# VHH binders against N-glycosylase/DNA lyase OGG1 (OGG1), part 31

Target 1, 365 residues: N-glycosylase/DNA lyase OGG1 (OGG1), of Arabidopsis thaliana (Mouse-ear cress) (q9fny7)
Amino acid sequence: MKRPRPTSQPSISSTVKPPLSPPVTPILKQKLHRTGTPKWFPLKLTHTELTLPLTFPTGQTFRWKKTGAIQYSGTIGPHLVSLRQRPGDDAVSYCVHCSTSPKSAELALLDFLNAEISLAELWSDFSKKDPRFGELARHLRGARVLRQDPLECLIQFLCSSNNNIARITKMVDFVSSLGLHLGDIDGFEFHQFPSLDRLSRVSEEEFRKAGFGYRAKYITGTVNALQAKPGGGNEWLLSLRKVELQEAVAALCTLPGVGPKVAACIALFSLDQHSAIPVDTHVWQIATNYLLPDLAGAKLTPKLHGRVAEAFVSKYGEYAGWAQTLLFIAELPAQKTLLQSFSQPINKLDESAEVNETSCDTLKP
Below, E stands for the ipSAE of ESMFold2; O stands for the ipSAE of OpenDDE; V2 stands for 0.75 times the mean of E and O plus 0.25 times the DockQ between their complexes.

## First folded at step 15 (VHH; framework vhh_7ubx_2)

Design k4 (from u6 with Y111V; at its last look DockQ between E and O 0.59; V2 from the best seeds 0.74)
Fold by ESMFold2, look of step 15:
Structure k4 (fold): chain B 365 residues (1-365), chain A 122 residues (1-122)
Amino acid sequence: as target 1 above (365 residues)
Amino acid sequence: QVQLVESGGGLVQPGGSLRLSCAASGFTFSSYEMTWVRQAPGKGPEWIATIGTAGDTMYDDSVKGRFTISRDNAKNTLYLQMTSLKPEDTALYYCARQGQSEFGDYEPFDVRGPGTQVTVSS
């Protein structure tokens, strides 16, 4: 006479993570210093080197907020900073709300802005190679490419696949809330981006409940793949700054949810791969307008994807990703409205500059 | 033919409620994420809410707690239940399909309806 025994088998897998819990210890190696009334300093970048509305709300980052009429705020590692740009001022100003030290925040900010790269020199070079770029750039100055932390950039762009800016921003805000709170500015909460370890504690189900949809699986899968990297996932990502673009893209594409477009975004915005071109159907349309007019009307295919990237690099060289970024910004609604006020449609400018370029090239000694 | 057609708009007093519907046809509705967007006269489009294929939702902060997005896959219909309506909610409301490009498109709204007008005034 045997009595029934309960049978159960716990379902535990490598993809199942415990619920996220509050940090037991600070995530920072050093003490954070918060400033109640921060002081403003000039950044040594003029408006032609940095224009905040052409840099921060344009789709390369989703973690910076407009915190005033002339002000943007965001975090760089443990540092919470604001930038402002007053009409008539020669230089952009910054202040530090939270940091490990004011000097480390300043250095991190300059690094984040790619401040050692002269936009004026790049624009001059691009304009020589393409006179219609020069005409367009006359109206759109200071559009910088940022140098973001690779993990932060990767997770942001996993959220971006087949998604709109407003929803991406909400997703990135949720992910940011998993990190250490650094302060509030203009009603926005700012957090240090969560560590890889903290991300690993969020389950696919938790991301789905937060509204991530199918992208939840990509985030959890990518976090697991990074944790499995010998030497660490952050270190592995950073190492891609030192390899050739095609190798970096191939490595990134091994991660769940990372296709060629997302890999190019990460490469361009976080891995110093200045020739990377994030190609999707919108960039395809820009390319057929500017570079490949004989392909206008054709559908983008994986075969043609590489042709677009090659066309930008052939035209603009080592920093082709910076040129493509300006052309992309010019197609955003706000900038498109401004450009139309000069009575020159983007397509008309492309044809005019192409004719001018042909003439200029034939005049060389 | 792929179509989205909205209905249920109208004139309503502040504090009132409306339920918008979006009838979908010509595609496998249950396979797509769906979005409500609104556009006030002279303004750019404003994202309101998205519902995923598994029913997960996300809302803009300006409508969270007042609006509810839902879907009925058997009827191929997307809904927006609006409550506690304010004059600033006055806009053309339209539904949009989130595209599924293999290239992971930025701003992927590939099908939109003509919209239904919501006017909140006394």
Scores: ipSAE 0.712, ipTM 0.895, lowest interface PAE 1.3, mean pLDDT 85
Fold by OpenDDE, look of step 15:
Structure k4 (fold): chain B 365 residues (1-365), chain A 122 residues (1-122)
Amino acid sequence: as target 1 above (365 residues)
Amino acid sequence: QVQLVESGGGLVQPGGSLRLSCAASGFTFSSYEMTWVRQAPGKGPEWIATIGTAGDTMYDDSVKGRFTISRDNAKNTLYLQMTSLKPEDTALYYCARQGQSEFGDYEPFDVRGPGTQVTVSS
């Protein structure tokens, strides 16, 4: 009796259809409103709290352009704005050229300017701690530390490594041009800074072709490293606003091309790390002349960078980075010339023009 | 000793051409970015062009399309071909080496030559 072979029922391989990727929520095309005629509004910052020439062209940012005599224009996220100071005006004025809303642009501008931080209070404190600071602060009023977007700041300072301002600006302009065009002012094109995703689509070769040199690999490497961060690269950068300075600097230094000085710049200008001290050659000279004279004639090293930073924090306290910023600005060529003009004693023009009364002997007829 | 020596400057008429050379010695020339800077009378130094180690180039807008920076690593020589010269191009031209210090900020040049004078005049 041949036992009937059990008919192997064909296992219906239920092809589990891969879950339909949730519909990419259409990135709500934020309707950017372009304002026709620029309307100017007062900013609640006096000249003592903000001086545009002492804030924007001072190496904190390379994205703001001089678009008038005392006018600077730039982008903050999706907002294109201009700031101006008129002679005789006590306050800075701003206008919005492009934005999602005028109120959103105003709030973003105030945040970007660290408007809640009083320079008057800081300068008073710093002047008590350092009379030299007090002297400089009398002439260099309104030098403010910016609160930049961390990604924008990071990319700018990767471009700044061993570079001159003109070339840095061109590199940053190239990067900026990859973003959404917001408008044109005084012959300059302004863009929203490109997203991390947009930056990830630019090859190292494309950056090299744009003249970035060895920095091309650092930009692409950093962008890739940020994309690999759990929770996102922008979120990771923003999280560094909530940690201690040493942790923020250590985290930043894991990124390709970020050393201690670059990390300190990013920390100070974008991550609310007010005690961060970017030590360059100028700050090194200040430190060796006034804070650490025992280091005179030494060469700056990573170890000495830390020692200089500690000396600034010991001298000026929690906001030592703000003090450092003013001291750095005072070393810039334009400001040195100005400051020297104040230190020259008014040579009294001794108008001892002895009017030698040469007696016109009247030739009698 | 690390040294840069510029040559090829001179007097030229508007619309003329010059070729500057910079001889490098005492370092591995091929490992450095190289830059031309110029300084006109009464003005500060002006960056005009940089060439990377891979031969990538960047120019200031004032010279773009008229000047060409190049390098010959076998000869340890940097070049600047200048065409369509203008009176405003009159300056002392310097060859400069880009420094490698991480602490270098806005003056990244650790070595420069004595310069070569270019004068553009009718």
Scores: ipSAE 0.875, ipTM 0.953, lowest interface PAE 0.5, mean pLDDT 89
ESMFold2 (binder alone), look of step 15: mean pLDDT 80; pTM 0.794

Design k5 (from u6 with F109W; at its last look DockQ between E and O 0.63; V2 from the best seeds 0.57)
Fold by ESMFold2, look of step 15:
Structure k5 (fold): chain B 365 residues (1-365), chain A 122 residues (1-122)
Amino acid sequence: as target 1 above (365 residues)
Amino acid sequence: QVQLVESGGGLVQPGGSLRLSCAASGFTFSSYEMTWVRQAPGKGPEWIATIGTAGDTMYDDSVKGRFTISRDNAKNTLYLQMTSLKPEDTALYYCARQGQSEFGDYEPWDYRGPGTQVTVSS
């Protein structure tokens, strides 16, 4: 016997799922424009707000490549862009090799660079709170924290655990190759990062054959967990931008292969969690040198992990993750060598920039 | 006491071959990812290849197709078979153990050997 009062929603609501905003695979539905003769435009960021060698080859992303002596290239969604810094110029320049439109590429680039956040203001604030920061940071201006897509960031940092930068980069290159090819620059292939759906079609065995080792299971497990999220895995990740840091970290740590350090990296570099502190043995050494000298010589433990994060936040405030990132960069061997390069004659860099502009012109559709 | 000892280096002409070995002791060799790294004078260390615990491999592009990393867990030995050698392959080659920190450290080579010299010259 049927009940006189139905309990069901209208049929149109029950048969039509709300579309994700934007549609699934939205870039394939919009025309991509490839430019054969790229033009360079000034980006409204001076060298003190953005210094490419202090931003890109520093472990927050593995998808940007050095494509010239003063040039880096990478993708942001469907956009393939290059950035360059000429020694005599006061602003960074960019060019767009592939995009849905030049204006959308510029907006995506500024968003990716967190361009609305002033490093000058942050450096001033950090230096008031810690005069040692002021002295240390004199040669580290322009080290920006990027605002990456959360899925892209998550997969990169699953590759990063107990791994060297060169190998991480090759793993990330393999993952990138699963996405849409956008162009080649300086012998590097650039791809739009693959969708969650595309990643779900890669088996653990395929990742293992590509050399991922035990990380293969973490990637496939995480992809499966994200696909099971109500409302979609990308939307679930994006929602973590709207919650408190500890809730975001706890949520991320439910994913295979994501511990507290990896979760903090994802939170800091993709979820607008500016107080997140990715604590590992290197950050521990920084902390005992600068913040917790009474713990020098002690070994990092899970209990002390939280104390390190609290010490950074107590010292530097709501942008403590940006301060910690700068201090971490200062301790990298490559960046110590880079500090020496800022004392070199600029004529050599100008010659390299001319060669790079010539090679950029060979990327025609 | 963890020990890693490389051997098999030497002088070879361009196009030649060498086989490097790394004898491991003081740890459960089969439980660790193992890596070959090289360093030329005046340059930083360069990752060459890694082999995982299940035998999966990954190579730097400059050596892929010319070098083969392998391991013999019964002999606790890591190998690097090098072919089609070029002058730019000249370097000190050393093996390294990949660390297993619960904190997921970057650059996790917790032990390395003293290295064996490879010189590619006419």
Scores: ipSAE 0.689, ipTM 0.885, lowest interface PAE 1.3, mean pLDDT 84
Fold by OpenDDE, look of step 15:
Structure k5 (fold): chain B 365 residues (1-365), chain A 122 residues (1-122)
Amino acid sequence: as target 1 above (365 residues)
Amino acid sequence: QVQLVESGGGLVQPGGSLRLSCAASGFTFSSYEMTWVRQAPGKGPEWIATIGTAGDTMYDDSVKGRFTISRDNAKNTLYLQMTSLKPEDTALYYCARQGQSEFGDYEPWDYRGPGTQVTVSS
């Protein structure tokens, strides 16, 4: 009597439906309000605290455009703004062209300008420490260090590596054009800086076609590296505002195309690292002429870059990067011409116009 | 030793064309970005065109559509084809090697030639 084999009940594999991906929260298309006629508001910064020509076209940023005689326009996140200085006015004024809100734009602008940092106090301190700085500071007032978005700053300085201003500007304009259009001012198009995700969709070939050369691979490589950061690339960059300078620089130098100078620029201009010293050829010359004369005639090396940075920090203290910025600006061609005009002794007009008294010999009738 | 030698400059009428050449030696030419820069009397050096290692190009707006930068890596030669020349194009034209130093300033070149004079005059 063959015992009937128990019919193995088919285990109903309950296909646990994978949990429905949480609904992609619709990115609330923040309605950008385009303001009609631009209204100008006073910025609570005096001319001594902010001079636009000494702040924007000085190699800190390549995204701000001169849109008037003493007017600069640019974007801060979703905000398109213009800053203006009128001749004879001690105050800078601003207007908002496009924003999520005028108040949000104002706060973003003040943050971007490091408005809480007093140049008057810094210049007073630096002038006590260095009389040469004091002399330059009398003529170059209002050179402010910007607090930029770290991603925007990083991409700009990747573009700036071994490059000229005109080409850098074109490269940065290309990158900017990938973002949301915010408006047009004086023939310039302004965009919100593209997101990390938008940047990740641009191939190395596309950057090469746009004229980026060898920098194309650094941009794509850096974008990929940032996307791979735990917690997000933007968050990772912002976290570098809270660490020590050495750690911030070391972290940045792990990114493709970021060397010590580029890292120092990003640290100073976006990561609240006020003691960061970007050492380029000009800063090297300043250092060898005034801080480290023993290095005169040497070639700049990574080791010497560190020594120069230390010398600046030793001289100027916690905000040495701000001092360096002014000293760098003083070396720019436009400023050198201006400064030379102050150092030329007013040639005393030789008053030796000898009044040749031509004796009117009175012809005696 | 790195050497760059420009040639092909001269006197040309407005609307004319010139082709500049730059012979490179003493380095791996194909590994470097190359640039044309010009300097007019009383003006600073002006960047006008760059060609990358992959043949990608970028131009200043003043020369865009009129000038063409190219390279022959086999000949170690950089070229600038200039068309529709204007009096404003009168300058000393330099071939420059793009530097790769981490400490580079806004001066993007580490070597340049002596230059070749281009004069556009009726």
Scores: ipSAE 0.422, ipTM 0.782, lowest interface PAE 1.5, mean pLDDT 87
ESMFold2 (binder alone), look of step 15: mean pLDDT 80; pTM 0.794

## First folded at step 16 (VHH; framework vhh_7ubx_2)

Design n1 (from k4 with Y106F; at its last fold request DockQ between E and O 0.48; V2 from the best seeds 0.72)
Fold by OpenDDE, fold request of step 17:
Structure n1 (fold): chain B 365 residues (1-365), chain A 122 residues (1-122)
Amino acid sequence: as target 1 above (365 residues)
Amino acid sequence: QVQLVESGGGLVQPGGSLRLSCAASGFTFSSYEMTWVRQAPGKGPEWIATIGTAGDTMYDDSVKGRFTISRDNAKNTLYLQMTSLKPEDTALYYCARQGQSEFGDFEPFDVRGPGTQVTVSS
């Protein structure tokens, strides 16, 4: 009796449309148009697809500023944009403050947001694979992974090494200030990120004077290494979007100051490496608690970093880095406080309002 | 044992000056970046200044031009000279060692002292 061969379900060939990386048009004097009155346009991303407070101030980028109650402003190449979410609005809105063209800014924004990737689909899948994820996802909807410029991302994460967010932000602001000024919003100055050539003109001493410490040599060393790449450093970084994760990480780790965790951040947030898992102390705790209990009490090492990454990919699949991002965000102090508020049982205020029937003893006349 | 001990806190009037000290022991002080953090009542920790191993410094804008972080590696001591003190500077001030882990999580301080109280009041 010939056992019927299981019909191979057709692998949905996700035709990854080649990223429309706009050609790095040489910095010709592109006439930047500054818009006087900000016009707001709807972004076709719902709250389930994008929540600004769960995307921008979560350690993915240090270049976006909170410029309103639920408003964030930042630069994408030559484009200065703001995003806002109004209470009661179903969608995020955006405005363009400075750009080469409004349409170019919109396309760059959609690319930067990975807008082609559905969080609803991913989270549905992750929730099936991990009930704990499903529980967190109910409260932390719209945490999106950004698709940053690889050079910008690389420099940011070189600054992030053993550093606090406030200091990282200040370092990144210094680097950003070396680029073209695009505008001012809510007291913040916004610049186009400096080119590799502009960065190469900053000495290690200048970075040290700016307070970068030991990171100064890593920035200058990395910039020099990128300039020495055949075909150009930006092109080399962009080429890492097309290689396997292990190759991308290995390539990044050749750069001064880039270790496995930093490489994984750059890969996830700029190189389309959706399975990249940045393992820090928080992610390590998650892994040892839920994925690899056999590693409980061990110390994180580069070798164990790889094992943790593999465990995440095994559990969550091709987009495991997106799952990791949400799990990381859930461990942030601001979110922990929020999540704890949901887990506290509503103490039933015992409405034992004992109606003390104060017997109005009717004083008989 | 690795230890940090802050001192020099106290009550000062607005516009006054104070110098904090942090004595380090149990590690090679000169090999670490050192940071001052403060925490006001009901607020989270606030980074205010860091000094590198080469003496390079960075300050939060709230204290820039008023506070000076310095170190004496021979004495294993970190300092914070505070001038033009404001009521808003009232906080518990911590000395913190910046860790050297390649797996850092934006909380790089692996050692901190118990803190010293600074109160700026008229």
Scores: ipSAE 0.916, ipTM 0.972, lowest interface PAE 0.5, mean pLDDT 90
Fold by ESMFold2, look of step 16:
Structure n1 (fold): chain B 365 residues (1-365), chain A 122 residues (1-122)
Amino acid sequence: as target 1 above (365 residues)
Amino acid sequence: QVQLVESGGGLVQPGGSLRLSCAASGFTFSSYEMTWVRQAPGKGPEWIATIGTAGDTMYDDSVKGRFTISRDNAKNTLYLQMTSLKPEDTALYYCARQGQSEFGDFEPFDVRGPGTQVTVSS
């Protein structure tokens, strides 16, 4: 068997017509190369610049899976990659399972990880501005903000509204299954994220039957709105990387199901808007504990939403979204679940039974 | 006041069945998505299933095909029918309401019951 032939390349000014019926391969639509034997290469990122469990299972993406004790896997465009860090190794390593080329996969991975941004420099700056941040962050090194494809990020966060991680993940797995299958790792299937055209072929009723509830209408409505953008919906989303945050948020909020919190997630995790603050009731409580104690006990309102974002930016500067992400990660159940593994939660009060100063609550989580 | 109260737990042999109930009061039950969560000793909380306002359902893979979530909006009651029970299903089972914040809260369980114990043992 020989390598698949690529389809014709369209051109704006071309006089050559594209093929009427492009060739179809048995397992893919693009020219892809699969590795039969995994080879691991170092990234130039130390453990303190990237810690996998503080980056991937934290609610900024739902498309990466833990595929081993020290391994996470996911897709970036057409590339299927795994990351790991062995005990005693300083650097994180990667492996490419499927790609258009190994070099393109490496470049896409570094771009996805925001590898040009030094976490050490940000951490040092945040700690100088807030010594309590420094104490908290001692245990949370390597929590990076990812740079995701905007369409992929948008659809994931439409699923996230008023929803829990486990259910969001199953919804995103369904959406992912609409795309091109790239491979299986550790019993998980991995797909290239579906195109706008592919998403447009799924009805609201089909999403509802898959368990999306009211979010089905938001997904189909947003896909339709993006399909209608002159110049293309993907290009429109990418253009928001080049505008000021407030303009990007306003543009995103024209899409069905996108409110200020979802817009800030998309801005922070896919549009290079490093000062974006995704504000919900949980972030409100963090803000009143750390930044706005005079508002403790008040209810979050749309007018106070802007006050929270302003407080984070005033405290932490142009990378305030990265600082807020670390504070959010510190409050995830995974950190608290480890401490609660010795007692059952009190559902009526949502507190542990008895708290020992040395065993249940610590100064340095 | 908003309240959720679970019942129907107990000791069951492997392969057995139980039906859990969750009585809701103090809110418009039919307007909320509702969820079952379980927690075994020494483990963190585990999402089991959610039922939407239109009756659409979603299940964790560990219980799909064995557990059925349902609701009776006239009785303000959420149910979990469990069959083919295994020792690994042993846990405290909680009913939870999924909140409706205009801000789209992450992990939105704003009301939980005290739970009902399910123990699967030969």
Scores: ipSAE 0.741, ipTM 0.910, lowest interface PAE 1.2, mean pLDDT 84
ESMFold2 (binder alone), look of step 16: mean pLDDT 80; pTM 0.792
OpenDDE, look of step 16: ipSAE 0.869; ipTM 0.950
ESMFold2, fold request of step 17: ipSAE 0.693, 0.689, 0.695; ipTM 0.891, 0.892, 0.891
ESMFold2 (binder alone), fold request of step 17: mean pLDDT 81, 81, 81; pTM 0.796, 0.796, 0.796
OpenDDE, fold request of step 17: ipSAE 0.907, 0.915; ipTM 0.968, 0.971

